# Designs tried in a protein design chat: VHH binders against F-box protein At2g23160. Part 37

Target 1, 307 residues: F-box protein At2g23160, of Arabidopsis thaliana (Mouse-ear cress) (q1ks79)
Amino acid sequence: MNSSSPISIDLIAEILSRVPSKSVARFRCVSKPWASMIRRPYFTELFLTRSSPKPCILFATVADGVWSFFSLPQYPYEKSSSASVAASAKFHVKFPPNNMRIGHNSDRRYFSYGYTSGLIYLYGDSSDDRSVICNPYTGEYAILPYLQRYRKTYSFLVFEPIEKQFKILFMAYLSGDRDHKILTVGTGNMKWRTIRCSLRYEIVSEGVSINGVLYYLGETSAWDNKDYDLKYDYAIVCFDIRSEKFIFFEIERFCRLINYKGKLAVIYFEDDVNYQSCLYRKKNYVEPDAINKLNVWVLEDVEKQEW
Key: E = the ipSAE of ESMFold2; O = the ipSAE of OpenDDE; V2 = 0.75 times the mean of E and O plus 0.25 times the DockQ between their complexes.

## First folded at step 21 (VHH; framework vhh_brivekimig_d4)

Design rf4 (from rd2 with K104R; at its last fold request DockQ between E and O 0.35; V2 from the best seeds 0.00; counts 0 for: pae E 2.3 > 2)
Fold by OpenDDE, fold request of step 22:
Structure rf4 (fold): chain B 307 residues (1-307), chain A 121 residues (1-121)
Amino acid sequence: as target 1 above (307 residues)
Amino acid sequence: EVQLVESGGGVVQPGGSLRLSCAASGFTFSHYSMSWVRQAPGKGPEWVSYISGYGDSTRYADSVKGRFTISRDNSKNTLYLQMNSLRPEDTALYYCAKPEWNYRGTYFDLSSQGTLVTVSS
């Protein structure tokens, strides 16, 4: 009579973490120990981690200011068969609702959007400047408190991975509004807080969030920064999302920011220019040379500014 | 502090009707979509119905479509659920649910008392 070694509670947790939530609910009735285990925060975390929707690709189409959200299941690429598995996209929800308008603009200053960790952020310049967060799968949403800005500027949805918080950074147009605003997504009445920034700049890049730091490129040349002995026209702005502090690194030229293996990297071509600045200032575009060298610099230490 | 107070629950016979209410406070009510969630004995929470902030869009679980109607009065900060043609399977604790967000996604805090609906012959 081979004494079947009792399945460890840990193994049971592991197994249950892989079953549908409906099934987990049923398993609560199996035994008191199982019920107890399922109620533990550990199991909830385990279950949520594993029940995390199979990596799906979320994508959206936008027509007339209305977003349609879709998802594609990521099938584990079995290396072998070239068979183009036509994955059918699943439609989730249209956003915003019919009586809600979010102004769409090609200029990110007038229309900002972001996605991180399942949360969508939308800001549109309409008669009523509205910042909204929403669930792209279910359509649940919250309109954030009204924020009056002098001029339209960039806003960023960011995620702090240690405290596991969402924040929205709304940048100031420095000729009018002197201070940036930040809102932490939470329960109850969310409030905009003021963050002072000593450096004046125009944002000239998309934001890149890496390990709790938001990076973007600022052009400082257009602003009076008397308190800074600036040698160059550009600076990388590093926003620590947790501490809500800014660090600035001067950079010699316009560049693109990317996430390279979890580190900030700057890339530039010898003839790379800020297109927006060129348009605004009617600067002549540098004709690309036949040989264009791609330069990549990786920031190794943010504090030491070592590249 | 966000407060949601559900009311209107009770005991009804199959085929009966109830109207649930939820008084909301501590946040700008119209800025949020709202939902009803229910939890039957021995079962997990089940989403029942969704309504947009201005009430222009509504959605229902298949199990309640055609029988339940969600509405809201923003002037009164009140959410409603009209339940018609009630069935024994509708027996549950009903929660008014404001969407919340964390790193795991959108969730409903069901820490309110809820209102009990019992459908029995």
Scores: ipSAE 0.881, ipTM 0.969, lowest interface PAE 0.4, mean pLDDT 88
Fold by ESMFold2, look of step 21:
Structure rf4 (fold): chain B 307 residues (1-307), chain A 121 residues (1-121)
Amino acid sequence: as target 1 above (307 residues)
Amino acid sequence: EVQLVESGGGVVQPGGSLRLSCAASGFTFSHYSMSWVRQAPGKGPEWVSYISGYGDSTRYADSVKGRFTISRDNSKNTLYLQMNSLRPEDTALYYCAKPEWNYRGTYFDLSSQGTLVTVSS
């Protein structure tokens, strides 16, 4: 059970053969030997493609800022971790090209990425504050317009289903409500536009897009939100992708957000803590002897906030 | 806004050479990878070649590898395709292509005039 070797392509293929076909799933694998040897982790990012008539799994290996993209049929002929499963993996392309550099960082506050079946979004060059979009099958790409980096950032690739537009939402960390940006992909003249969000928080979850709304968890305890009477340390932030407006509601504790059958669900364990806030306070604490219980709530109506 | 103007096509005998050019405007040329795409009579579009934004990475379709060379001059916003050892099956309308993105993924807009290459004896 103890990991003693780098992640092989055979192991990656075995992991990918077990990913559910209907869901968008992501995982991150860090090999200790690789991290200790080169001071940079090797990561395997999993993306599910939902645009193909015959679904396939796209995955990437990342080393020293270079992404290598591969695909597999989601249900290969042989499901065991045999040579036939590994031989089914098809290499597509390495990205970026030789004299372009894109940093990779496991901390999402300094490096962001997103995926659809035909579009990879990467943001991580802190010195130039540049982002790219690329086709992971062909390496065709565009460098996005310059965006002044604020101290820390989170970015989301989102889809607006009525106008059928992709957008990239950029949320500044230490800022006023005028520092957040959005970009519409594929308008020809791609430009960052300013959007406002008056609630201040640190983003502490991945984003989940459901029916034209992006949801994520914000921790509000470290900010002065005097215009709001906040009673809890957390809020679920709801971004309407079409109108580009923010709504939020409080939630009493750290939770994880998932898409459950087209509705937002929140999931937590009784012992769960916000890992980032614990590290920020220089302490990681979990009570002993606690009985962990999985709790699930499903949002029934976003406007009424009915669960 | 975006404009791509192809030129340099013509009629040539088998074994001959042509150099295609594409003048680009209305976008930051060096920020985009670029491709050549061709369409033979009665056939669908076929990808021919790719070049990275700074010109340091190229790829070719197997049917043209070793005979065609893609290049670019970012100071002149121009994409090139040097075509050597031409064959009758290279006869096609040639387009330079800038990647675009929509809800279906990456695509090429081939609505320009293109430049016609005809290889015949």
Scores: ipSAE 0.515, ipTM 0.857, lowest interface PAE 1.8, mean pLDDT 71
ESMFold2 (binder alone), look of step 21: mean pLDDT 83; pTM 0.831
OpenDDE, look of step 21: ipSAE 0.791; ipTM 0.932
ESMFold2, fold request of step 22: ipSAE 0.401, 0.458, 0.398; ipTM 0.809, 0.831, 0.812
ESMFold2 (binder alone), fold request of step 22: mean pLDDT 84, 85, 85; pTM 0.839, 0.849, 0.848
OpenDDE, fold request of step 22: ipSAE 0.872, 0.880; ipTM 0.967, 0.969

Design rf5 (from rd2 with S30D; at its last look DockQ between E and O 0.46; V2 from the best seeds 0.00; counts 0 for: pae E 2.02 > 2)
Fold by ESMFold2, look of step 21:
Structure rf5 (fold): chain B 307 residues (1-307), chain A 121 residues (1-121)
Amino acid sequence: as target 1 above (307 residues)
Amino acid sequence: EVQLVESGGGVVQPGGSLRLSCAASGFTFDHYSMSWVRQAPGKGPEWVSYISGYGDSTRYADSVKGRFTISRDNSKNTLYLQMNSLRPEDTALYYCAKPEWNYKGTYFDLSSQGTLVTVSS
C-alpha cells in the first residue's frame, strides 16, 4: 500500500491553523505510513515558518540520515482528509548530498537541530560528522567549521534581534568554564569562539528564545557548584544572545519552558502544593481547568527574577 | 574578504560554446554549495545552476537543462559553467554565487562584476 498523509500531520495542521503566524513552534511526529517503505524507522519534524505573503508549514521526514523537506499550507481546507493533505504536500529538497555525512540520532545529546527564519541547523552525532546550515527549500548550504565534541553536549541555533545575526551556541559537557563555543553566522570564514559559563549543569530541556535571551533548564545536582551555595537541583539558565553572558536563577523542580506572549512561562504538573513554593510566585499565575492542576508562572523581569 | 571573480564571457554565435570560470577566495570553498545566477538586459536575476560542496550533486533551471554543465575544482577554488548550444536568450551577465544568511534567510550577494555573455547572429 502506498502511504497517505499520517493522521498526526492532519491533527498538527488543525492545531497550527489556530496559531498566530508570528509564532514559531517545533513539533515532532513519528510517521507510520512512511516506515512501510523504508528499512529504518523515520520521524517527521514539523516546523512553523514565519509568514511573509502566505502561511505554510515546513516538515521533514528523515530516513537513513537523509532529510526530505516538504511544505503544506498553514490553513488547510475545511473537511480535508489525510489523503487530501498528503496530496497537497510540496517537496522541496533532499539533504545532504550523496557524499556528505550528517549523522542523526533521536537522542538530542548526540544529534541537535534547529530551525529559524528559513535556516536549518544540523549538528552531527560525533566528531566525524559535519555540522551544517542549509536552506530547506533550495538545498543551499554551508558546512560549519570543525568542532571537536564528545558525548552529552547540546547546541542551539539562536537569533540576535538587534544586530540581526544568527549564532550557534555549543555547550560542552566536560567543562563549564572551558570548551563551550559560539559561532556568529556570517560571510566568509566563520570561526568558533570560546565562551565561559561557570555554573555546571546538564541541559535537560529544549531552549526557548525570547527577545534576544535564550532560556533553558539545567540540572545542577550532579556537579560541584559549591561556590554558588545552591538550594535546589535545577536552574533556569538565561543567555543574553547579544552580550553573550550567562545568568541563572534556581527553580524548585523540573519544568517546561515556553514563550507566552513574549515572556518566559514555566509549566509543570503537580498533585500537591506546599506553602513555601506558593510564597515565591507572582500574580501572573494561571491555574487551568485540568485534573492535575497545570501551574503557569510568567517571568516579569529577567534581572529581578520576578514572576 | 570574500571575493568571487568571474571570467570567460564573450561574444559567440548561436549554437556556440563558452566556458565560464569563477575564482573564489576569502572562504573555505568546498564547505559551500555554489550557484550560477544570470541577469539578462532589462530583467531580474535568474537562477541557472547549483552544485554541492563536494561536486556530487547538481541541479539546473529548465531553460538550460541538457545544454549547461556546472562543475568545480576544489583544489583550485574554482567554479565552472560549460555552456553549449548557446541561444540568444542566454545573453546575460553571469555571476557565481555563494549562499549567505541573514534575518530573511538565505540570499546571494551579486555585487561582483560578473562576466558578460552575448549570443548574437
Scores: ipSAE 0.505, ipTM 0.849, lowest interface PAE 2.0, mean pLDDT 71
Fold by OpenDDE, look of step 21:
Structure rf5 (fold): chain B 307 residues (1-307), chain A 121 residues (1-121)
Amino acid sequence: as target 1 above (307 residues)
Amino acid sequence: EVQLVESGGGVVQPGGSLRLSCAASGFTFDHYSMSWVRQAPGKGPEWVSYISGYGDSTRYADSVKGRFTISRDNSKNTLYLQMNSLRPEDTALYYCAKPEWNYKGTYFDLSSQGTLVTVSS
């Protein structure tokens, strides 16, 4: 009769931390040690930590302009070696409602979405140019005030961490006379505000939000120069979400922006291939001695533009 | 300023009916989904029902499904909750709820007075 070693009080705490609070209350009556354990601050903390929503992956499918939101547990069940526990996705809600349509476009200039802290922003290419914020789990939503879109425009959902506010930045097209617009998500009637930007550019990257600053890459084409052969210039656009000010870093090359340990990093490829010489060569010619370099630069100081 | 004023609550016997109303102001009413939330004495808030901005989609908590009907009149900026076959467990303060968003996600501001529904024999 293998005397099943009594379950340690710590293990009991772990188990109880995962049961409903009502059940925990009942378990206080099981024994004095249990009651004592449940009253300890440690257990309260443990319980609160365990009662917090488990990290999950939110994903959506889109069919005919209707979004279906699903979630999956982020951490695979401890792979017991043998049984492929197929995690089933949980369906949450379809959005938008039946009489509402948000146009979907594969071009980000005409459609954008963002998700952060339970808020999803949808900007569709519908005839009505509707922007919507919603809860992808419950389907609660608000239609944002109408904003006329001009040509290829981008919008970003951003979060300001100090004031703990969501903002939506709507970018004007480079050739347009319109200023950028910004909306603060809040109570009451939300309003678009005009933000002036001194630089005209086309957005050519996704936005990266780091510590209250939105970064994205803009293409600054000397639109004024009729010469089609003009070297594409790029700028990293830094938008301070709180102050709603822009800072620009001119860069010579297309690069990818990433968050590297809480700092902006840029990644770009450099090769020594003389493309001019390749024009005369057969399709798919790769110079065997080409030196290819992957460069990573980390922005250390935004104001000083130190990399 | 967003204002939500609930009315229609009262004391009813089990099996009775009530119709709650909520007058909304200070925001574009039809741009928002609306919900009813209730809070029973000694309990936390409970979501009751959801309605889309144009009223074409509705959802209900399992506890009230088949008994409650949510509706809205956008021309009057009014939200309704028809409650039929009321039960003692439906006793609660009922709030009209406009969705709000902060860094924690979606929340309902239950700072309004609410309307009290008491179901008792």
Scores: ipSAE 0.749, ipTM 0.913, lowest interface PAE 0.6, mean pLDDT 84
ESMFold2 (binder alone), look of step 21: mean pLDDT 85; pTM 0.843

Design rf6 (from re2 with Y54W; at its last look DockQ between E and O 0.62; V2 from the best seeds 0.00; counts 0 for: pae E 2.7 > 2)
Fold by ESMFold2, look of step 21:
Structure rf6 (fold): chain B 307 residues (1-307), chain A 121 residues (1-121)
Amino acid sequence: as target 1 above (307 residues)
Amino acid sequence: EVQLVESGGGVVQPGGSLRLSCAASGFDFSHYSMSWVRQAPGKGPEWVSYISGWGDSTRYADSVKGRFTISRDNSKNTLYLQMNSLRPEDTALYYCAKPEWNYKGTYFDLSSQGTLVTVSS
């Protein structure tokens, strides 16, 4: 039961500090996905796994809602082209089987997926679609209990490390009348349970789980949060996976969240702080070859908001 | 809550046939893919066969391909394994398996009784 070393955290920190913006897409490909992988009829998703002493990278391609899962051999960095990668990949399984429909959508609010330790979660968004957990090596799966969904929702696959439970957190769009839901999966009964979160926000990041806490970024500026004395447009939402309770703390600007050596780190570039220009449809001029500062902060204590 | 009850095992001569059944209860049977897993004396568990929730996709271990057929009847919550051309190496305790998950991925709870298949002359 030993945890694997988070090699992707060290790579993330070095890559962001040393490479230009064009390398951002590769950064996503060596770790769990963040924002933009579902925009097209098919895409490649990379999952880093260590199921043995030899390294094994799990990845998927998606065409017309059908996932194909592959592994790369222990030396993936020796490959220099897409054709070479395809020739070395070991196919495992296509999913879903015939006559099962899992909807897909370019907008993460209507389609979600997650991976942890050999379990894939796929979220479908219509009444004849399926939400599923499956083994990407064998195709063994279960269809999750039905949950009617409204526009603009988010789902997270999370792992509770003390009780050794997978959970799926479903965050309903807060202007609708649906309650937020949580499902305990992996063992036992699979029933959606209602949970409450009183802060209103739009979820604007992928989730990252660290030591039994799920973190994500909420954008609060478009919502009426009269019961809170909010000073900024963003909050980091912290969901304790075991207790199923929410807390939050404000953050001044848009950022990306990562797991850095077992602690939450936030990362932003100077061009990310021009978010207001995007809201008013203005374009900011950026010079070619301009260098943006990379800023990294590490949260030392969630309860005290110590950095 | 989840219960899987296997039956249909017995003693058979090489080349013979048996049909295993598995009665499922305590869960939404049609929502799960199902598998057969066997354990020969002194050996670890071996996956045998898989069937999708609607029965439209099947897979087999190479050791049984062409001889075994998995099927299901969702109206009766029952999983089947037709075993033909049985060989002595098919001797094992056979389990009906529903996929379960933990942080290491899919696993099978083999705590049921199983059904013993013995192939001997």
Scores: ipSAE 0.387, ipTM 0.791, lowest interface PAE 2.7, mean pLDDT 69
Fold by OpenDDE, look of step 21:
Structure rf6 (fold): chain B 307 residues (1-307), chain A 121 residues (1-121)
Amino acid sequence: as target 1 above (307 residues)
Amino acid sequence: EVQLVESGGGVVQPGGSLRLSCAASGFDFSHYSMSWVRQAPGKGPEWVSYISGWGDSTRYADSVKGRFTISRDNSKNTLYLQMNSLRPEDTALYYCAKPEWNYKGTYFDLSSQGTLVTVSS
């Protein structure tokens, strides 16, 4: 008869800290020890800590330029063996409100979105070229100041962790003005500021933000070199969000940028097979000694460009 | 500098009505959704109502739905809250709230004076 050890008061506290406050009030009536425990500052703190929003997955559907935001609880339902607990998505809000449209485009050059720390940024190629920040849960929003956009431009929502500020970086098109724009999200009248960039490039990747630095891949068109056809040069662009300065790393190959344990890593595939040449060759030509290698490089020092 | 000045509060009997106003300055009023938030004595802030920048969309807390009406006049940079069928539980300091954003997400700066609404028999 395994004497089921009474549930420790601490465990009870843990359980109760996860129930609605109304329920906690009822549980005060269960026993004197429970009542005492619930009145302790420790429990209050525990309850408040646990009442913090559970990590959830935010997702959105877009139809005709209207976003519907939903969330799902992230906590794995304890695999109880049998019952597929269908987690129901919670609807939050439709955005934008009526009479406002944010154009959706599959091309990221014409449409951009970002979400970080409860803030969503939407930039659409609408006739009104509106940029908006909003809370996807509640629908509170602000329209950002108008910015004239040139052709295929990218925009990034970034967070500066030291000053705890959001910034929006708007990138100029390579053939246009060399001036990027940056806006700091804050109180009052927000204003776009001009940032000069010494390098012209087309953005060819998503941005990766790591420890206050935004990384993305740019294609540097040797605009000056007559032979447009031969050498696609790439550069990793490093944008220090706080100082608003750019650093560039030239790279020879297209690569994917990732956050690897708080450091920038680049992933690229190296093969010795010229696929273009193979297309013109006889059916079933396989280069006998093709070497395929997946390379991962981690940036150890940004300033020294050490990998 | 962002300024929000609430007015229109007072003492009313249960079932009475009040109209609150908020004069906004220091920002492009029409570019922001606005909200009313209230804080009852000894309680935390409670969201009351939301209105979109152009006034075409509104939302209400369940506690005030059907009784309160939020509106705005962008030409006057003014936010309104019509409160009907007031109840004692509506007693609170009412704030006009412009959305702000920080690393925690959207928040309302309730540093304005607010306007006090007291519903008592």
Scores: ipSAE 0.816, ipTM 0.943, lowest interface PAE 0.5, mean pLDDT 85
ESMFold2 (binder alone), look of step 21: mean pLDDT 83; pTM 0.820

